# VH-VL binders against RNA-binding protein 26 (RBM26): the designs that were tried, part 15

Target 1, 75 residues: RNA-binding protein 26 (RBM26), of Homo sapiens (Human) (q5t8p6r532to606)
Amino acid sequence: TKLELRKVPPELNNISKLNEHFSRFGTLVNLQVAYNGDPEGALIQFATYEEAKKAISSTEAVLNNRFIKVYWHRE
Short names: E, the ipSAE of ESMFold2; O, the ipSAE of OpenDDE; V2, 0.75 times the mean of E and O plus 0.25 times the DockQ between their complexes.

## First folded at step 7 (VH-VL; framework fv_siltartoxatug)

Design m5 (from g2 with heavy chain S98G; at its last look DockQ between E and O 0.89; V2 from the best seeds 0.00; counts 0 for: pae E 2.3 > 2)
Fold by ESMFold2, look of step 7:
Structure m5 (fold): chain C 75 residues (1-75), chain A 121 residues (1-121), chain B 107 residues (1-107)
Amino acid sequence: as target 1 above (75 residues)
Amino acid sequence: QVQLQESGAGLVKPSETLSLTCGVAGGSFSGYYWSWIRQPPGKGLEWIGEIYHSGSTNYNPSLKSRVTISVDTSKSQFSLKLSSVTAADTAVYYCARGPFFDYDTGWFDYWGQGTLVTVSS
Amino acid sequence: DIQMTQSPSILSASVGDRVTITCRASQSISSWLAWYQQKPGKAPTLVIYDASSLESGVPSRFSGTESGTEFTLTISSLQPDDFATYYCQQYDRYPLTFGQGTKLEIK
């Protein structure tokens, strides 16, 4: 399933940075930066729901920035 | 009750390194962000940076090239080093605790008393 | 960086007055704003967090409100213990930034 990120600083909103953080939770099948025209937005898609759930449930700050918001993507 | 106490030299020469330690008593060290904040005489507050108990840091970009914050969890302490100081670095330095219950926190609920560090030749 | 601009810089008031101090953010910060009180020679103490939530142990005469990017701290009936400098602080994003302060002094 898909996770949506908000408030990602533009300088950190790139494929390599996001992959570095999120690949530890599972296999990424899609990764979109500047999602929906938002320079601070991103979309992260894992191969399975279980992997996405592990990522959103993590207490580890995304990209070492506790102000980055993580949501389930609306379907 | 959580208590924070700054310690370190109160007088530092220009171009040298300012070094302070904050001791934390009366609470859990884990699960919080620990910050340094300074206040030049007669001026407002400036956030210097923070450290999580894991050692992860975030610094004010205006100071990032000169600042190092470190943690010793076994002693419930964290420290500040600010290199290449000038008279502009003269300030009262505070350590402070930031609760971290979810992503919408970022205030400081406990502060040390503060220590004046003067940069003078 | 998000700039926090407080007004007024100095506010003179008498015991019993209703006082209002204002903090304006340079961009939207949602409700992620705190207010601190600082007495001379002491560390700041938290008064309000999340724009309007009263910290434990703070007198109920203190309140906070927000409208867009403007945030207000109100003391409904000023007491002698309330003369201090007040700072707002945003925590919407790094770096964490403070307003320049409002000194509340005896008129």
Scores: ipSAE 0.442, ipTM 0.859, lowest interface PAE 2.3, mean pLDDT 90
Fold by OpenDDE, look of step 7:
Structure m5 (fold): chain C 75 residues (1-75), chain A 121 residues (1-121), chain B 107 residues (1-107)
Amino acid sequence: as target 1 above (75 residues)
Amino acid sequence: QVQLQESGAGLVKPSETLSLTCGVAGGSFSGYYWSWIRQPPGKGLEWIGEIYHSGSTNYNPSLKSRVTISVDTSKSQFSLKLSSVTAADTAVYYCARGPFFDYDTGWFDYWGQGTLVTVSS
Amino acid sequence: DIQMTQSPSILSASVGDRVTITCRASQSISSWLAWYQQKPGKAPTLVIYDASSLESGVPSRFSGTESGTEFTLTISSLQPDDFATYYCQQYDRYPLTFGQGTKLEIK
């Protein structure tokens, strides 16, 4: 249910913007910016796997930035 | 084969707005990012910005305040407006196509022939 | 912004020579690097993408390699048609940026 973002420009790496973008795919239960000490990293957690899968499978650029990468978070 | 062609005035006065249009033929317009790139005489290349067929844009921060890129999918065209021009904006302006929509693609496989725009009084 | 620094700025060589042009990124760009060839009065043409992938129609004498933030374009045996200016370009992130160029001229 967790997605990890990389290469998020610092000016876009805030809770408001990320929430706005990812809420469209489902319910966010956790959102962390500057994840793992990376100012360009973020952690997005959805309520369900299906929601997370929908988000990571989306062909729409995250925050209109096609270079932002989305990965399944490995615990 | 995909062809791009720039058009617009080649001479612009200082403080005025540079306006160019790129026409795309021979291929699909949708599904691609379309860019404007310029090259001052005898100098290197500078990416100005891009637009997706849906209208989403990204601009070079160095020019963002002055740049507007628009798209007309019905005509398979996209345009560039650069306001408040100075002599520093004199360059050959190219329109170019990126590969089909893919987050990992950012090169340009097709280019227009380029059009010289001179800023002069 | 990511700065791309090419070297040398000018390279003089002869037909048949093996030549290498280098491009260094100011930070990691993974393999998101393209090479272009530009002849006078013409638009750039894509030669290499993804650091080492040869664009369709480009002669096999062209090749690209990467090591960390250093990228190279190699022409194994220069042909007359290869004399031009070459540019690298990163697409790891916005804004897209080019190297300053390397002019490959006849010795």
Scores: ipSAE 0.808, ipTM 0.940, lowest interface PAE 0.6, mean pLDDT 95
ESMFold2 (binder alone), look of step 7: mean pLDDT 91; pTM 0.943

Design m6 (from g2 with heavy chain T105V; at its last look DockQ between E and O 0.72; V2 from the best seeds 0.68)
Fold by ESMFold2, look of step 7:
Structure m6 (fold): chain C 75 residues (1-75), chain A 121 residues (1-121), chain B 107 residues (1-107)
Amino acid sequence: as target 1 above (75 residues)
Amino acid sequence: QVQLQESGAGLVKPSETLSLTCGVAGGSFSGYYWSWIRQPPGKGLEWIGEIYHSGSTNYNPSLKSRVTISVDTSKSQFSLKLSSVTAADTAVYYCARSPFFDYDVGWFDYWGQGTLVTVSS
Amino acid sequence: DIQMTQSPSILSASVGDRVTITCRASQSISSWLAWYQQKPGKAPTLVIYDASSLESGVPSRFSGTESGTEFTLTISSLQPDDFATYYCQQYDRYPLTFGQGTKLEIK
């Protein structure tokens, strides 16, 4: 249910911006900016797998920035 | 095989708006970023900006106040408007395609032939 | 903005020479760098993407390498068709930026 973002510009790496983009795919239960000490990293957790799958499968760039990378998070 | 072709007026007067259209043939319009790139005669390349088929744009901050890029997906075309031009805007203008899929993003795999736009009174 | 600095600006060489062109990024761009060839009066054409991957149809005498923020394009044995201007381009972040170019001329 967790997606990991990389290369998020610091000016966009905040709760408001990430919520604005990702809430369109489902209910967000966790948002962490600067994830794991990476100022350009973030963690996005949806309530369900299907919501997370919809988000990672989107053909729309995250925050209108096509260089932001989205991965499934592995714990 | 995809083909890009620029069209528009080759002579623009100072302070007016430069306007170009790029026609795209032989491939999908969706799933790619479409860019304008310019090259002053004898000089290097400058990325102007890009548009996605959804209409989302990103512009070079150096030109952002003067540039508008638009798309007509039904015609597989995208356009450039650059306002308040000066002699410094004289250049060959290219349209180009950039993939947006998996990890293969950011380079320009297809380019138009380029069109010279001269800004002169 | 990430500045891309190419060197040399002009490179004179003979057919058969091994030549290298250097591009330095002002900060880390990982491997997100492309090389283009441009002949007079024509649009640039892609040679290398992802710093070292050869575009389809490009001769194997072309290669790309990276070390930190320094990227090189190498032509192992220069052919007459290779005389052109070469540009590097980063696509790590906006705005997309090009090096100023290296003109490869016949000595």
Scores: ipSAE 0.498, ipTM 0.876, lowest interface PAE 2.0, mean pLDDT 91
Fold by OpenDDE, look of step 7:
Structure m6 (fold): chain C 75 residues (1-75), chain A 121 residues (1-121), chain B 107 residues (1-107)
Amino acid sequence: as target 1 above (75 residues)
Amino acid sequence: QVQLQESGAGLVKPSETLSLTCGVAGGSFSGYYWSWIRQPPGKGLEWIGEIYHSGSTNYNPSLKSRVTISVDTSKSQFSLKLSSVTAADTAVYYCARSPFFDYDVGWFDYWGQGTLVTVSS
Amino acid sequence: DIQMTQSPSILSASVGDRVTITCRASQSISSWLAWYQQKPGKAPTLVIYDASSLESGVPSRFSGTESGTEFTLTISSLQPDDFATYYCQQYDRYPLTFGQGTKLEIK
């Protein structure tokens, strides 16, 4: 249910913008910016796997930035 | 085969607005990023900005304050407006296509022939 | 911004020569690097993408390699049609940036 973002420009790496973008795919239960000490990193957690899968499978660029990378978060 | 063609005035006066349009033919307009790239005479290439078929834009920060890119999907066209031009904006302006099958696709596979825009009083 | 430093700026060579053009990124760009060929009065044409993938229709004598932040475009045996200016371009992040170019001319 967790997605990890990379290469998020610092000016876009905030809770408000990330919430606005990813809430379209489902219910966010957790959102962390600057994840793991990376100022361009973020952690997004959805309520369900299906929601997370929908988000990571989306062809829409995250925050209109096609170079932001989305990964499944590894525990 | 996909073809891109730039059109617009080749001469613009200082402080005025450069306006160009790129027409796309022979392929789908949707699903791609469409960019403007310029090249001053005898110099290198500078990416100006892009627009997705849905209307989302990204601009080079060096030009952001003066650049507006728009799209008309019904005509398979996208346009460039560059305000407050100076001699430094004299260049060949190219429109180009970027595939968007994956997030990291950022090269330009098709280009227009380019159109020279000269800024002169 | 990511700066792409291309070298050499001018390269003189003969038909049949093996030539290499280098592009160095100011920071890591993974493999998100493209090479273009441009002839006078013409638009650039894509040669290599993703650092080492040959664009369809491009002769196999062209190849690309990467090592860290250093990228190379190699032409194994120059043909008359290959004399042009070459540019690298990164697409790791915005803004997209190009190298300053390498003019490959006849010796």
Scores: ipSAE 0.829, ipTM 0.948, lowest interface PAE 0.6, mean pLDDT 96
ESMFold2 (binder alone), look of step 7: mean pLDDT 92; pTM 0.946

## First folded at step 8 (VH-VL; framework fv_siltartoxatug)

Design n1 (from m2 with heavy chain S104E; at its last look DockQ between E and O 0.65; V2 from the best seeds 0.71)
Fold by ESMFold2, look of step 8:
Structure n1 (fold): chain C 75 residues (1-75), chain A 122 residues (1-122), chain B 107 residues (1-107)
Amino acid sequence: as target 1 above (75 residues)
Amino acid sequence: QVQLQESGAGLVKPSETLSLTCGVAGGSFSGYYWSWIRQPPGKGLEWIGEIYHSGSTNYNPSLKSRVTISVDTSKSQFSLKLSSVTAADTAVYYCARSPFFDYEDTGWFDYWGQGTLVTVSS
Amino acid sequence: DIQMTQSPSILSASVGDRVTITCRASQSISSWLAWYQQKPGKAPTLVIYDASSLESGVPSRFSGTESGTEFTLTISSLQPDDFATYYCQQYDRYPLTFGQGTKLEIK
């Protein structure tokens, strides 16, 4: 249910901006900016797998920046 | 497969606006980024900017104040306007397609138009 | 902005030679690098994407490798059709930038 973002420009890597983009795919239950000490990283957790799948499968670039990378989070 | 073709005036006066259109045939317009790239004669390539089918744009900061890229999805066309041109804007202008298959499969240009020379001269 | 610096600017070679062209990024760009071939009067055509993936229809004598911020295009046995100008392009971040080009010409 967790997606990991990389290469988020630091000026856009904040809770408000990420919530604006990701809330349209479902309910966010966890949102961490500067994830794992990376100022360009973030962690996005949805309530369900289907919501996370919708987000990672989206044809819309994150924050109008198609070079922001979205991965399934691996623990 | 897909084909891109630039069109527009080949001669533009200094201080005026350069205007080009790229027609897209033979493929989906949606789901791709559409770019303008230019090449001054005998020189390298410069990315001008891009547009998504939604109308969202990103521009090269070096040109941003003078560039407008627009899209007409019903005609499968996108356009470039570059204002206040000088001789430094003389170049071959290409339109090009960049896929956005997913967040890791994007950024290269897989299809290019043939290019059109635009000369800025009195 | 990420500067892409190609070397050499001009490379003279003979048919059958193994040639290499290098491109250095001013910052880390991971594997987000493409190579293009351009013949005079023609648009560029994609050769390699993601640093090392061969575009469909490109001969297997072309290959790409990376090490840190250095990227290499190799042609293992040069053919007459390979004489052209080659450009690298990064797509790690905006703005998209190209190397200045390497002209591969007949020795």
Scores: ipSAE 0.651, ipTM 0.904, lowest interface PAE 1.2, mean pLDDT 92
Fold by OpenDDE, look of step 8:
Structure n1 (fold): chain C 75 residues (1-75), chain A 122 residues (1-122), chain B 107 residues (1-107)
Amino acid sequence: as target 1 above (75 residues)
Amino acid sequence: QVQLQESGAGLVKPSETLSLTCGVAGGSFSGYYWSWIRQPPGKGLEWIGEIYHSGSTNYNPSLKSRVTISVDTSKSQFSLKLSSVTAADTAVYYCARSPFFDYEDTGWFDYWGQGTLVTVSS
Amino acid sequence: DIQMTQSPSILSASVGDRVTITCRASQSISSWLAWYQQKPGKAPTLVIYDASSLESGVPSRFSGTESGTEFTLTISSLQPDDFATYYCQQYDRYPLTFGQGTKLEIK
């Protein structure tokens, strides 16, 4: 249920913008910016796997930035 | 094969708006990013901005405040407007295509227009 | 912005020579690097993408390599048609940026 973002420009790496984008795919239960000390990293947790899968499978660029990478988070 | 062709006025006065259009023929317009790139005489290349066929845009921050890129999918065209031009905006302006593959970085330019010189002069 | 620094700015060589142009990124760009060839009065043409992938139609004498933030374009045996200006370009992130160019001229 967790997705990890990389290469998020710092000016876009805030809760408001990320919430606005990813809330379209489901319920966010956790959102952390500058994740793991990376100012361009973020952690997004959805309520369900299906929601997270929908988000990572979306062909729409995250925040209109096609270079932002979305990964399944590995614990 | 896909062909790109720039069109627009080659002479613009200072403070006015540069306006160019790129026509795309011989290939699909959808599924690609379309960019404007310029090259001042004798100098290197500068990426101005891009537009996806859906209308999403990204601009070079150095020009963002003055740049507008638009698309007309019905005509397979996209356009560039650059406002408040100065002599520094004199350049050959190219339109170019970037392939887009699902979840793959494809920020290179595989097809280019021939370029059109725009001179800013009073 | 990611700065792309090419070297040398000018390279003089002869037909048949092995030549190498280098491009260094100011930060990591993974493999998201393209090379272009531009001849006078013409638009750039894509030579290499993804650091080492040869664009369709480009002669096999062209090759690209990467090591960290350093990228190279190599022409194994220079042909008359290869004299031109070459540019690298990163697409790791916005804004897309080019190197300043390397003019490959005949010695």
Scores: ipSAE 0.820, ipTM 0.946, lowest interface PAE 0.6, mean pLDDT 96
ESMFold2 (binder alone), look of step 8: mean pLDDT 92; pTM 0.944

Design n2 (from m2 with heavy chain S104T; at its last look DockQ between E and O 0.90; V2 from the best seeds 0.80)
Fold by OpenDDE, look of step 9:
Structure n2 (fold): chain C 75 residues (1-75), chain A 122 residues (1-122), chain B 107 residues (1-107)
Amino acid sequence: as target 1 above (75 residues)
Amino acid sequence: QVQLQESGAGLVKPSETLSLTCGVAGGSFSGYYWSWIRQPPGKGLEWIGEIYHSGSTNYNPSLKSRVTISVDTSKSQFSLKLSSVTAADTAVYYCARSPFFDYTDTGWFDYWGQGTLVTVSS
Amino acid sequence: DIQMTQSPSILSASVGDRVTITCRASQSISSWLAWYQQKPGKAPTLVIYDASSLESGVPSRFSGTESGTEFTLTISSLQPDDFATYYCQQYDRYPLTFGQGTKLEIK
């Protein structure tokens, strides 16, 4: 249910913007910026796996930045 | 095979607005980023900005204040407006396509228009 | 902005030669690097993407390598059709930026 973001520009890496983008895919139960010591990192947690899958499968770039990377969180 | 073609006035006066359109044929318009790139005579390449088929844009900060890129999906076209032009804006202007398959495969330009010269002169 | 520095600016070589063009990024760009070929009066054409992936239709004599922030484009045996100007381009982040170019001319 968790997605990890990389290469999020600092001006975009805030709770408000990330919440606005990812809330369209489902219910966010946790959102953390600067995840794992990376100022360009973030952690997004959805209520369900299906919601997270929907988000990572989207054909729209995160916050209109096609270079922001989205991964399944492993831990 | 997809084809891109630039069109618009090749001569613009200083302080006026440069206006170009790129027509896309032979392929899908959706699912790609569409960019404008320019090249002054005898010089290198400069990325101007891009637009996604949905209308979202990103611009080069060096030109952001003067650039507007728009899209018309019904015509498979996207356009460039560059205001307050000077002689420094004289260049061959290219439109180009960038694949966007997923969050990991994107950023290069696989198809380009032939380019159109725009000269800024009184 | 990420600066891409190519070397050399001009390269003179003969048909059959093995040539290498280098591009260095001002910061890490992972493997997000493309190479283009441009002939006079023509638009650039994609040669390599993702540092080492050969674009469809491009001859196998073209190859790309990466080491840290240094990238190379190699032509194993130059053909007459290969004389042109080459550009590298990073797509690690906005704004997208190009190297200044390398003109590969006939000796």
Scores: ipSAE 0.844, ipTM 0.952, lowest interface PAE 0.6, mean pLDDT 96
Fold by ESMFold2, look of step 9:
Structure n2 (fold): chain C 75 residues (1-75), chain A 122 residues (1-122), chain B 107 residues (1-107)
Amino acid sequence: as target 1 above (75 residues)
Amino acid sequence: QVQLQESGAGLVKPSETLSLTCGVAGGSFSGYYWSWIRQPPGKGLEWIGEIYHSGSTNYNPSLKSRVTISVDTSKSQFSLKLSSVTAADTAVYYCARSPFFDYTDTGWFDYWGQGTLVTVSS
Amino acid sequence: DIQMTQSPSILSASVGDRVTITCRASQSISSWLAWYQQKPGKAPTLVIYDASSLESGVPSRFSGTESGTEFTLTISSLQPDDFATYYCQQYDRYPLTFGQGTKLEIK
């Protein structure tokens, strides 16, 4: 249910900005910026797998920046 | 197969606006970023900017104040306007396609137009 | 902006030679690098993407490698069709930037 973002420009790596993009795909239950001390990293957690799958399968660039990477997060 | 073709005036006067159109044939317009890239004679390549089918744009900061890129999805066309041109804007202008298949499959240019020389002179 | 610096600027070689061209990024770009070939009067054409993946239809004598911020294009046995100018391009972040080019000339 968790997605990991990489290469988010640090000046845009904030709760409000990321919520604007990801809330379209479902209910966000956790949103961490600067994840693991990476100023360009973030963690996005949806309530369900299907919501997370919809988000990672999107053809919409995050924050109008197609080089922001979205991966499944594994712990 | 996919073909890109630049068109527009090859001679533009200083201080005027350079205008080009790229026509796209033989493939889907959606799911790709459409870029303008230029090459001054005998010099290297400079990315000008890009547009997605949604109309979202990103521009090279060095040119941003003078650049407008537009798209007409119904005609499979996108365009470049570069205002207030000088001799430094003389270049071959290419349109190019960059895939956006997913967040990790994007950024290279797989198809280019043939290029069109635009000369800025009186 | 990420600066891409190519070396050498001009390379003279003969048919059959092994040729190596390098491109150095001013900061980490992971594997987000492409190589293009450009012949005079023509548009660039994609050779390699993702640092080492060969584009469809490109001869297998072309290969790419990376180490840190250094990227290398190698042509294992130079053919007449390979004399051209080569550019690297990063796509790690905006703005997209190209190296200044390496002109590969016949000796």
Scores: ipSAE 0.677, ipTM 0.910, lowest interface PAE 1.1, mean pLDDT 92
ESMFold2, look of step 8: ipSAE 0.666; ipTM 0.908
ESMFold2 (binder alone), look of step 8: mean pLDDT 92; pTM 0.944
OpenDDE, look of step 8: ipSAE 0.843; ipTM 0.952
ESMFold2 (binder alone), look of step 9: mean pLDDT 92; pTM 0.945

Design n3 (from m2 with heavy chain S104P; at its last look DockQ between E and O 0.71; V2 from the best seeds 0.71)
Fold by ESMFold2, look of step 8:
Structure n3 (fold): chain C 75 residues (1-75), chain A 122 residues (1-122), chain B 107 residues (1-107)
Amino acid sequence: as target 1 above (75 residues)
Amino acid sequence: QVQLQESGAGLVKPSETLSLTCGVAGGSFSGYYWSWIRQPPGKGLEWIGEIYHSGSTNYNPSLKSRVTISVDTSKSQFSLKLSSVTAADTAVYYCARSPFFDYPDTGWFDYWGQGTLVTVSS
Amino acid sequence: DIQMTQSPSILSASVGDRVTITCRASQSISSWLAWYQQKPGKAPTLVIYDASSLESGVPSRFSGTESGTEFTLTISSLQPDDFATYYCQQYDRYPLTFGQGTKLEIK
């Protein structure tokens, strides 16, 4: 249910911007910016796996920046 | 195999708008970024900007105020308009494709057009 | 913006030589670097992507390596067809930027 972002430009790495992009895929239950001490990192948690899968499978660049990387989060 | 071909006027007057079209054949238009890149005679390469099939654009900040890139997915074409040109805009203009698959390392240009010289008249 | 600085600007070499062209990034770009070959009057063609991966159809005498922010293109035994200008390009961040080029000339 959790996706990890890397290489988010710091000016875009905030709750408002991430919510604008990711809410279209489902219900967000948690958003963490600067995840794991990385100012370019973020954690996105959806309510369901299906919503997270839609987000990571999207052909649209995160925040119109194709260099932002999206991964499944692993504990 | 994908083929890209630039077309448009090769001579443009100063202060006017440079307009080019890139036709794409032999491949999918969706899922790729489509770029314009230019090379002044005897000089290096400069990335102008890119467009996705959704119409989303990213421009080189050095040119952003003068650049418009547009797409017509039904014709598999994308275009460049560069306004207020000067002699410094004389260059060979290339269109190029960049993959945007689920590869964190994607961003190179795998296919290029042949290039078209645009001269801004003196 | 990430500056890509190539060296040398001009390289004179003979057929059969091993040649090395270097590209240095002004900041870390991981492995997000490509090399292109351009012959006069032609569009650039991709040689290496992801710093070290050889593009399909490119001869195996071409190779790429990286160390920190320094990237190297090597041609192990220069052939007549290899005389061209070579460009590096980073794709770590916007704007996409190229090195200024290295012209590889016949001695």
Scores: ipSAE 0.592, ipTM 0.892, lowest interface PAE 1.5, mean pLDDT 91
Fold by OpenDDE, look of step 8:
Structure n3 (fold): chain C 75 residues (1-75), chain A 122 residues (1-122), chain B 107 residues (1-107)
Amino acid sequence: as target 1 above (75 residues)
Amino acid sequence: QVQLQESGAGLVKPSETLSLTCGVAGGSFSGYYWSWIRQPPGKGLEWIGEIYHSGSTNYNPSLKSRVTISVDTSKSQFSLKLSSVTAADTAVYYCARSPFFDYPDTGWFDYWGQGTLVTVSS
Amino acid sequence: DIQMTQSPSILSASVGDRVTITCRASQSISSWLAWYQQKPGKAPTLVIYDASSLESGVPSRFSGTESGTEFTLTISSLQPDDFATYYCQQYDRYPLTFGQGTKLEIK
């Protein structure tokens, strides 16, 4: 249910913007910016696997930035 | 095959607005990012900005305050406006295509217009 | 911004020569690097993408390699049609940036 973002520009790496983008795919239960000490990293947690899968499978660029990478988070 | 072609005035006065349009033919307009790139005479290439078919834009910060890129999907066209031009804006302006839908990690330009020279002069 | 530095700026070579153009990024860009060929009065044409992938229709004598932040474009045996200016371009992040170019001319 967790997605990890990389290469998020610092000016875009905030809760408001990330919430606005990813809430379209489902219910966010956790959102962390600057994840793991990376100012360009973020952690997005959805309520369900299906929601997370929908988000990572989306063909839309995250925050209109096609270079932001989305990965499944590894525990 | 897909073809891009720039059009617009080739001469612009200082302080005025440069305006160009790129027409796309022979291929799908959706699923791609469309960019403007310029090249001053005898110099290198500078990326100006891009627009997705949905209207989302990204601009080079060096030009952001003066640049507006728009799209008309009904005409398979996208346009560039560059305000407050100076002699430094004299260049050949290219429109170009970047795949996205089929190539999610794409950032290169596979098709280019022939380019159009825009000269800023009083 | 990510700066792309090409070397050399001018390269003189003869037909049949093996030539290499180098592009160095100011920071890591993974493999997100493209090479273009531009002839006078013409638009650039894509040669290599993803550092080493040959664009369709481009002769196999063209190849690309990567090592860290250093990228190379190699022409194994230079042909008359290859004399042009070459540019590298990174697409790791915005803004997209190009190298300053390498003019490959006849010796």
Scores: ipSAE 0.837, ipTM 0.950, lowest interface PAE 0.6, mean pLDDT 96
ESMFold2 (binder alone), look of step 8: mean pLDDT 92; pTM 0.947

